# VH-VL binders against Large ribosomal subunit protein uL10m (mRpL10): the designs that were tried, part 74

Target 1, 224 residues: Large ribosomal subunit protein uL10m (mRpL10), of Drosophila melanogaster (Fruit fly) (q9vpl3)
Amino acid sequence: RGKINIQRPKAPHYERARVVAVTQPKYPELPKAKSCFKTRAERTQQQQENPYNEIIAREVRNWLDHSRLVAFFHLSSITADDIFRVRVQLHKQNLHLKSYGSKIIEQAVKNTRYEAIVPLFHSNHCIVFSPDPEKTAALLRIVRRVPQMVLLGGIVEETMLSRNQLVAYAQMPGLHAVQAQLVQTLSQAPGHLIQQLQAHQNSFVQVLDVHAKNQMNEETPKST

## First folded at step 3 (VH-VL)

Design s53 (from s1 with heavy chain T99S S103W H106Y; framework fv_anetumab)
Fold by ESMFold2-Fast, scan of step 3:
Structure s53 (fold): chain C 224 residues (1-224), chain A 120 residues (1-120), chain B 111 residues (1-111)
Amino acid sequence: as target 1 above (224 residues)
Amino acid sequence: QVELVQSGAEVKKPGESLKISCKGSGYSFSDYWIGWVRQAPGKGLEWMGIIDPSDSYTRYSPSFQGQVTISADKSISTAYLQWSSLKASDTAMYYCARSLYDWSGYFDYWGQGTLVTVSS
Amino acid sequence: DIALTQPASVSGSPGQSITISCTGTSSDVGSYNLVSWYQQHPGKAPKLMIYEVSKRPSGVSNRFSGSKSGNTASLTISGLQAEDEADYYCSSYAGSNTYWVFGGGTKLTVL
């Protein structure tokens, strides 16, 4: 969040509004009378939610516009201490881990070249942003030690890459290889790329279910 | 030119320890994972495990975890596979192979293999 | 045990096309475009023939092609030649807890 002000020099007053909106206290709604009150409460809730969603969607668009590397992950259950350690390791490499709701992501990418990423966020997820695409290798080295984070795909130099293409990119030597990969990716059928990203998402949910089942049936002491 | 050179054949008795090696040359050793693949006589290939030489991070097949140890020394571009106590069932050809990465890796270059024979 | 299923043997005549299947589950072959194929001649180390379902390494003949449909990957060898006689193994990435798995292998005989 604080880092976004440094990375977005042309939006200081918008950042002020965003911080206020995000940190505003919410009061629980009391039970209401049946017919008319319920409709009025619903109307008020919709009105209050709309400004928040647009402000955060604008934040997401700014991260997408100012990042040359964006990686999408499925995120399973992880402790606050563990995710904090991951954030610290990522931050040392100029990699910024963010989490946003699916509706906000949909609103942020609507009518943009990245609208196709919305299906990736049907389940728990997080996104890593960086202005430096050369940090892709460092990102993958950090994440492979965090089994709760599973790579779905990403965007490099404004080009959408499947998980496999992003991993290959991380291992490429120099500028000419990067140019070749981008040209190759741009020549792919859009439907096929989206199918690959969706297949990875579905596969990871299935793998996590198997992992959870194996852990529940495993006799080896695990604690938490 | 990329090459993986493995140590020579070994003949051991049950209960003995053994450590075999795989030396990479012609590429940046720490930029590639090294995997170990077993092939029992007349049988198929079995994936054993893999190591990242840059930090010695390992992943094992469940079938081989606790039975073998994979290690690497990046300063001499060499990966190792070791047993604390050999069994007759460990008799097999052992291959090392280079993988671009763990997640979507495939073995693009293979060592010549090390035949390990364990008999009483 | 999370083995991939291959036919034990396949045969063909020179100049014909043959196909070797590799069947897994929705959690491996069905979910990932990370299927590779290896050729092994007797007494030799395996050689990578296909990676990422359909891609060929440099030096591998265009006669070798790979594909995938659902939970089954296929290796097709066109214009079959005597030197193609070998054992063929498929391999798939199966995720964080299953790692890599090999198929049982298929012996190709060129008659």
Scores: ipSAE 0.007, ipTM 0.453, lowest interface PAE 10.9, mean pLDDT 76

Design s54 (from s1 with heavy chain T99L L100F H106P; framework fv_anetumab)
Fold by ESMFold2-Fast, scan of step 3:
Structure s54 (fold): chain C 224 residues (1-224), chain A 120 residues (1-120), chain B 111 residues (1-111)
Amino acid sequence: as target 1 above (224 residues)
Amino acid sequence: QVELVQSGAEVKKPGESLKISCKGSGYSFSDYWIGWVRQAPGKGLEWMGIIDPSDSYTRYSPSFQGQVTISADKSISTAYLQWSSLKASDTAMYYCARLFYDSSGPFDYWGQGTLVTVSS
Amino acid sequence: DIALTQPASVSGSPGQSITISCTGTSSDVGSYNLVSWYQQHPGKAPKLMIYEVSKRPSGVSNRFSGSKSGNTASLTISGLQAEDEADYYCSSYAGSNTYWVFGGGTKLTVL
């Protein structure tokens, strides 16, 4: 099931797609009217929907478990051709661009160490996975030319990093010890990243709180 | 330390060509975008365009597309802003600034500005 | 073009707090958490004070704070000091066709 290969992490890329295709329900006459409380259409839809969602959620969990680099992006409107070209360019660097619905992401990360990422996916989004954290610099060089993709943050070596922390990681020398030290130094509790991204939801209250606190605490004129 | 140094003030006549420069130091020049921002006398800031020095990819504000050319020479860590034919309305302070990380980042370091005066 | 709306001026006394608003649209301020604020003293280049709505660069006083609600971002300066007297510009990422747009600027007077 889960495979851990430090030198060559195996990403799920063919086997799951084939399993989904084989197990996908056909439409001849699968449901029988056995319940008075559900229509035939409702039973068929529920049976098909639940298995599909769980299969995709397991795929997402497998990507998260086998990737040492995960980057989250806001994705604004982009043509199918343009996103395909970006996907191809990323794939050449062992970077795998994926897009999943927010409900599937929530289902995938529930009861995992990654549950804190759910709020990142309430807008249009995409995720880039890689088994190789050394590819962070290559990732950022590629996406800097794709203005429709805006970096929100990521996970490196199972540690959640904000946008600026991830960029700082990318700028470090390729020395393993230095990179590991930086990740530890920059790392924050998962909730901290989410709180920063949700700051605007409480902006008026935050402004009033800051104003009140500053009035209660006389500020030093040279506290710059 | 990170620093952007711009060329000196220019006084030109309408119709003349001009090329001003912005030299980056203290960082990997090709890893950051450079933007140009105009400020007419007594007015606010207007972004003009940006360049990725690694491949000279440029994007312009719609109001400046075709009015100026932005270029860069990564071998000498310098970006340029150029006019083929200056107009009196081009009189302004011109700032270069580094974009923090990529095209969606803010302008984190600014040059000191180049004053361009176009008069007859 | 000026895409973001700021008040032309704001005034305060030393030790007080002031707030400068910056109103855009759902395509810029409302869509992205990528609002920045710049301080410009007369004859000087702008200086980045706030980025990503509420974050400060190293060396910027914690007296400066940023927030956003819907299509409006706000810069709050607490413990107002004489050296805070300057022009303040907001800016927002506006997507792949425009990148960045600026506000018209606000002149802060410390009386």
Scores: ipSAE 0.040, ipTM 0.551, lowest interface PAE 6.7, mean pLDDT 77

Design s55 (from s1 with heavy chain L100I D102E S103P H106Y; framework fv_anetumab)
Fold by ESMFold2-Fast, scan of step 3:
Structure s55 (fold): chain C 224 residues (1-224), chain A 120 residues (1-120), chain B 111 residues (1-111)
Amino acid sequence: as target 1 above (224 residues)
Amino acid sequence: QVELVQSGAEVKKPGESLKISCKGSGYSFSDYWIGWVRQAPGKGLEWMGIIDPSDSYTRYSPSFQGQVTISADKSISTAYLQWSSLKASDTAMYYCARTIYEPSGYFDYWGQGTLVTVSS
Amino acid sequence: DIALTQPASVSGSPGQSITISCTGTSSDVGSYNLVSWYQQHPGKAPKLMIYEVSKRPSGVSNRFSGSKSGNTASLTISGLQAEDEADYYCSSYAGSNTYWVFGGGTKLTVL
């Protein structure tokens, strides 16, 4: 019980104590340590494990093992009709759009060389598979029309690539073109080839940054 | 070795249709986009639009959307710029130019230009 | 299209350095590192001189350099030569609704 005149000048210490009290976690009233663990487990409904998840997980592993191109996307809200049209366009290019739950992806890649991809799937996602890595450029052309799909990264020829690396791969010349450039370098200073290759890599990264910004701005308009 | 060769100069009357061409050679045509850039007499460069020849995906500047049509035929490595009905204000030099990336930010090789004159 | 702002003309003497500015907005030059510069001689097609703000294509003299600060990109030409006399245009990516915009052009005179 305070004095009436104390009520008015309670500014510093009273307000500080109030803020601290709000931010501190409340202790649970019921004693946790004395709860009967076995009784709780015994009251759980008996459920058969769903073998469907293992069947789908095996299917995912099969896609990963037999695809030389795998691309991972974040998927924002999109209508069933729109995603169906995207699937049709991709299918014409031997690109297969699949969507699986995070638990199924985790189960599929657990104890495999692909386990590192699990963190990519804790939000809404989809995956595009193809046996043909040369289709990476076609994939990115199709996806640019779908702002709801944002490239996160991928796997090409069993190598995990970031978004920037995957898009750089899409624009790389074939082996014969690279060999032709190397032949030209044999008649010139080696530094010129290095500079050209570095310039291309930097250009691809910069284009990707702009594309990423455009997709982010279109999907989540930033309020000023 | 890389070349973009444009069709010859055109003299037209208002209301006539026109289709001009830009043929690429010395590179894989479908791997690069083709942009169209206009230059009116005594004025600067204006971007009109671009096309990806691999799937005919087009993008137009807001000023030219609905005014022109851009198309491409990858089997003959040729891009086109077309008007359904020309106006005197369409008198300009028209350039095609190649770009590597989307969005690339640059046009690395340019055609020689096609002069279009529209007068009655 | 709203063009990027360039001075109408600049001049310099042989051997000197000059700078041409290209001013846009936060939604084009300020947002993207996708600025290119083109040289155009009378009656000729434009030629790429600088791309991605500061990069030179093969065959372009190292006397040409590019930079950017905020909403303004700059083309600097050092050791001016008579052959540098031309019109210079800047271009910037301006987002997915517009794609590209060009500057109004700058006429360089070598006195």
Scores: ipSAE 0.005, ipTM 0.429, lowest interface PAE 11.2, mean pLDDT 75

Design s56 (from s1 with heavy chain T99V L100E S103T H106W Y109P; framework fv_anetumab)
Fold by ESMFold2-Fast, scan of step 3:
Structure s56 (fold): chain C 224 residues (1-224), chain A 120 residues (1-120), chain B 111 residues (1-111)
Amino acid sequence: as target 1 above (224 residues)
Amino acid sequence: QVELVQSGAEVKKPGESLKISCKGSGYSFSDYWIGWVRQAPGKGLEWMGIIDPSDSYTRYSPSFQGQVTISADKSISTAYLQWSSLKASDTAMYYCARVEYDTSGWFDPWGQGTLVTVSS
Amino acid sequence: DIALTQPASVSGSPGQSITISCTGTSSDVGSYNLVSWYQQHPGKAPKLMIYEVSKRPSGVSNRFSGSKSGNTASLTISGLQAEDEADYYCSSYAGSNTYWVFGGGTKLTVL
């Protein structure tokens, strides 16, 4: 507790050449294993029993225990190029975008204070970690321009916050004492928070379904 | 760009200790695991072990458990393979390779290799 | 010890297609879709050619393809060229008590 030993190293300096390389055919394709998007095949593979999952689950536990900011997102279909662009922007703000299978997350949080978040990860998801809670405003600014990522809620200073509570936290002046007091007050109703997060997930699924139906009936410049 | 650079060739006598290195550059060192692979003269590849540099978690092949020690220093982006007492049968080319931590099953890139010769 | 079985050698002529097999057990190749293939030229470090059974890294020719059926994985090289002459190794994840195992290697000769 309170030990700042982040398993993932601080965000490395992202080479400008790598951003340029994404538009150049001769360069190797960027790794897709760290992509937030999960295809059906990728989800199926992650759902199969894999002893290696314990090592990844251990990493997730370390991220949760040593990150002062954790944000949960629902993820719609997104290309590798689009998610790479988002990762670059987040990386510049010391924000680390991670995607883990639902079974790995369940294994990681089982018998911990985070166990209540498991239902959030039964649909397409990704998580953003940071050691710096002051970066919440930067996170929301970046994500507002990525319609495929929808904020569900998060954890700040080990306290569960709904989407609205996290937005409120981001809008407060950078006074640590005042922010800590607010977070502490919000922690007095954890059951209510979980209900709000689950309701948000269900509501977004409905919105996503309507959007998908509308998208199917539109004529787009790109062929299916 | 992304590369692994290994220490130079070593010539040792049986019973001597040895520590060889593998330095990563062009990427975030702790975001990937480092594996060690042995290749005896004229023979095939044999996996020895792997390390997660972020917390120094190690796993060894059953054939190499207790025979070697794998370690890493993330502050200088370097992994190590160490013997307390070398044997003539340890004569081989030793490779390090990067492994994606969220995905198992492949090694990329590979270091250039360190030739270790143990003879009396 | 070698956990995965490969033929010691395979030969072919330029333009021909050849296949290299890699046979394991139900606890490695048969259980996981984590098979990779490596090419090694004399005096050089190995190079990744195929990962996750059938996927190619960027920069690897589409003449190289991978597949798996039961306990046997296969590497197929189409339109064989002189520069393909090398040693080829398969590797598979083999569970938490072993982690990774390699095949014995196959020497490809282009006649």
Scores: ipSAE 0.000, ipTM 0.403, lowest interface PAE 19.5, mean pLDDT 75

Design s57 (from s1 with heavy chain T99G Y101F S103Y; framework fv_anetumab)
Fold by ESMFold2-Fast, scan of step 3:
Structure s57 (fold): chain C 224 residues (1-224), chain A 120 residues (1-120), chain B 111 residues (1-111)
Amino acid sequence: as target 1 above (224 residues)
Amino acid sequence: QVELVQSGAEVKKPGESLKISCKGSGYSFSDYWIGWVRQAPGKGLEWMGIIDPSDSYTRYSPSFQGQVTISADKSISTAYLQWSSLKASDTAMYYCARGLFDYSGHFDYWGQGTLVTVSS
Amino acid sequence: DIALTQPASVSGSPGQSITISCTGTSSDVGSYNLVSWYQQHPGKAPKLMIYEVSKRPSGVSNRFSGSKSGNTASLTISGLQAEDEADYYCSSYAGSNTYWVFGGGTKLTVL
């Protein structure tokens, strides 16, 4: 039961100390070398067991566990200024744009229900997280103006959805109960969803080339 | 209860300006795109363009770019289609329709249509 | 000419099944699962019958179904009824330069 002194606000000593303590990185000891010579497989495994990668992988896993909306995107070349503007627009809607290396994503989802998404991240990628699945419509409204970000699919209420299913989810009324029932309907054949996401990624080069060509054609007539 | 109500029929002369309207009701107007579709007498449907009322972002069909202006006023839940100078070839039925996203590819609710006749 | 290719007319008898094709390119129908079908009766606004290739809005009969193979989408109407006599239009997303295109329309006659 703390009382607040209006003339002298309570020092945040205990709160900040506890927050810092739980966020302080803890470095686990790497396994001792089993031989003097490391094979390619052993070097790859050791790289995945890097303590920095494990710390970031835990961050990714925490985002997945606490987000009811996760959207996956292919990311083309984009300037730091442009991605910053997108990040700001998304943040205003409680949407959090994150980028992680493919090795870290693989480590984060290994032996989880999300392991099947790993092939999506063999190319340049980014992920948008939100605790609010009703923000799916806002997300798609923002990113369709960003040609460098191509939607691959997502996870809503722990259910994997293809690009088209995620778009359909966004078109539903904002009532949570109705959306939950529709997610179940859309996900009635879950085994096909990852194949659809992979197929979409395989067609991405054609989509990107068409988009780039269309932008060039549209901009060509400009005098200045 | 979702409804799109369009303005009444118009009879105009070539060279005159015109602005027709489409008012949405029964839903959050800014959460849906409004598209305009033209149908010349005895002909098929032609997509003209769409607008996102939340920020007035527009996209036009290449055939209608520069021919018309699409606008919206979210405070009164109304979208507009405007001509600066009408031509006889603009004679057609004009429909407005609601879509959630521009790339969703479909319109779920349609207005009743506004007939525009341009003749001397 | 950016319109999707549909047959100008198709006909069937009550109780039969008919199929209307909608042929585009690899840059529209072939690239996106964003094909819609609209029904239009004379003097009326179009009505959405199918969206995203195969999905039905609430209130549309299950006699209407959609599919896609390569660059061709198809609308199938089973158990034909007199009320199905109308013009049918397909539409597809066609990329960021064009956005949407409509087919030329198909007049369905129920004989």
Scores: ipSAE 0.006, ipTM 0.444, lowest interface PAE 11.6, mean pLDDT 76

Design s58 (framework fv_anetumab)
Fold by ESMFold2-Fast, scan of step 3:
Structure s58 (fold): chain C 224 residues (1-224), chain A 119 residues (1-119), chain B 111 residues (1-111)
Amino acid sequence: as target 1 above (224 residues)
Amino acid sequence: QVELVQSGAEVKKPGESLKISCKGSGYSFSDYWIGWVRQAPGKGLEWMGIIDPSDSYTRYSPSFQGQVTISADKSISTAYLQWSSLKASDTAMYYCARTYFDSYGMDVWGQGTLVTVSS
Amino acid sequence: DIALTQPASVSGSPGQSITISCTGTSSDVGSYNLVSWYQQHPGKAPKLMIYEVSKRPSGVSNRFSGSKSGNTASLTISGLQAEDEADYYCSSYAGSNTYWVFGGGTKLTVL
């Protein structure tokens, strides 16, 4: 099609519209016009109540509810190209790599059995979801190419597992029922998974904080 | 017995092509990565790159990217290191090593292949 | 690309302990628990002594131990023996642009 712009009115109408716009009164005279701006505290509160955060938190809850395999990783500095390649390989195996902010994770797991894992996500992290727990072996095989992704633990068939327990699960024979029974047996060990995940998180938060401060000044100390 | 056996010493002229081999035995070849390490005469170790034989996925050190090709044939449990055009600076001992999948420690090493490039 | 810093040489007497340092940056040794140590005798292939900072493979004497503090990893050899005389190399993951790097190597002499 031609590129003729006919959106402007003809000269007489254009001149009238222009004159009307120029002579339009300004409305800053009322005290309420000056008070239409929210205070800094009110703006901060509105940002904290962002409706998109609740939509994304609902998405996270949906992933947790519909996934039989959830694996938690600490994520060190990694290029966009490398993480994209990993995401593609995982997707081919029905494994879904997701990254969410710590506030969104907290909103998603608040008042759920997973609330205690929130400290795990206070630094760089990613989560892999799958409806198929038999894909745990495929997940670990793919992730071994990515040393920046460090397995912290996971959830298999609603049972929280440490890194070592998840690795053991990955080596089990292929029937889902047999693997689920093994998960139940492993989870009866005296060790406490949440405490183990928190301990790993504290170590990795320290390493990541040092790295971030040396390469990018994103986590600066605050004086107050 | 877990073992990596490398091909014999090579003497080449600049501009020639070369392909050296590293054959694994006594273990499941596709369950471990194979790394390649260079050691120039009287110098230290330099990491060149690594291959996953299960799907031939490779990663290279920036110093060797585009200078060499790493490949593997899992049907004969053999990994390869190849040059399209050798330079005198390629004169070195080349080691292959079996690499742990989750720790990247190289636990079993080949005996080394000495490559000499001279005019 | 980028080499880790090791002392060129270190020496000790039989029965004593020595420590070899391996210094990198916050982007390699400081960021990852993927530090390995290798022993190389003259004319021989290297042997893995330590992986993941402090873990020993089967068959490696517990006289060998590894540790890390900040950007520096250390290999400690206790109860030094004549057979420990060799070159020692550290290695670390250095990010997805570089992958793995080696230190320059340390010659251990047992006097």
Scores: ipSAE 0.006, ipTM 0.480, lowest interface PAE 10.6, mean pLDDT 77

Design s59 (from s1 with heavy chain T99H Y101W S104T H106Y F107L; framework fv_anetumab)
Fold by ESMFold2-Fast, scan of step 3:
Structure s59 (fold): chain C 224 residues (1-224), chain A 120 residues (1-120), chain B 111 residues (1-111)
Amino acid sequence: as target 1 above (224 residues)
Amino acid sequence: QVELVQSGAEVKKPGESLKISCKGSGYSFSDYWIGWVRQAPGKGLEWMGIIDPSDSYTRYSPSFQGQVTISADKSISTAYLQWSSLKASDTAMYYCARHLWDSTGYLDYWGQGTLVTVSS
Amino acid sequence: DIALTQPASVSGSPGQSITISCTGTSSDVGSYNLVSWYQQHPGKAPKLMIYEVSKRPSGVSNRFSGSKSGNTASLTISGLQAEDEADYYCSSYAGSNTYWVFGGGTKLTVL
């Protein structure tokens, strides 16, 4: 459980290069705005209509079928450097950050038990996949440092969970049997769960919209 | 089939500029990042940096930051490595390779290499 | 220096197994499952042998395997053949500066 904070870096010898790189920028690098760090296929699908939607939908189905942990996030604007660091930290824990267009998600989950998740993806989003549900706690620790990513909920052991249920799951010991028992206890019907997840997403989007409008409507007083 | 073809060997004098190329074929060029790796004569491999051809985003090794410029032109599926002023210490074999940043950060297909010799 | 540590040379006889180590720090090899291994024959470009610590790309013999324990990644070659004689390099995400680093390389000699 090593916690290294770059905002107040210590001088452990293995952090020297990181500290030097952060503290000695001679010329600022031009940051890139990214909605989410995506695979090439995901990026192409999201930017324009793609006649190969079925091919990418199969990729999404494969991720859902082989992942015992799936977490859904709302994503605010984030720089390429920031999302890259998040992706690397996630990859260390066998957590895979992906994003797909809403049409692709709908096509992938059509006629499956996961069809109810489609409404979560009509706004800016990211999904994290993992074959290891014991990594839920590691996932939440990493994203706690990323205010641009807001947890909406997820799927654990093929069971849909709300944000609060997923947080509760994360607090359990790292024993698979104990965690599986908790998932069975916390499980809900997809319709009710999606209503709660969508309400949370809509409330969050509304809060961001109100905040942005309030900042735009606030004018600095003119002095004469 | 996936192939990366690099420009031919170069012989230059110290202080001269140089731009070498790496052309991808057999795959969607913008779907993969291109990395550059240096190998001095009789020495090991050194990672120099990478570029995302879709938006020209670059990352450099600290050892090569400010020493070289990496660029790409996705319309012709070509990546570039450039020096404004060569030094004798730049004498090396330079490889380009396809880099999978969206999965694991490994180099799966390599170009044949471009030998750069800098001498007076 | 950020370079990963490999033995300069290793040797074995045909049919034997050998292991090449790649030692980093808790901030690179110890922190990430992003270790790859490359084989380079004299005068040729490197070839990917192992990625993500232990995975093999298509076309690479199952005689090659990878593992990691703490800050040390290992490449094991079983059933050594003359064609395995080459230089081997490990690579890892460096963790602190958001870049990759190579090991110093190991020359494998098969008698």
Scores: ipSAE 0.005, ipTM 0.433, lowest interface PAE 14.5, mean pLDDT 75

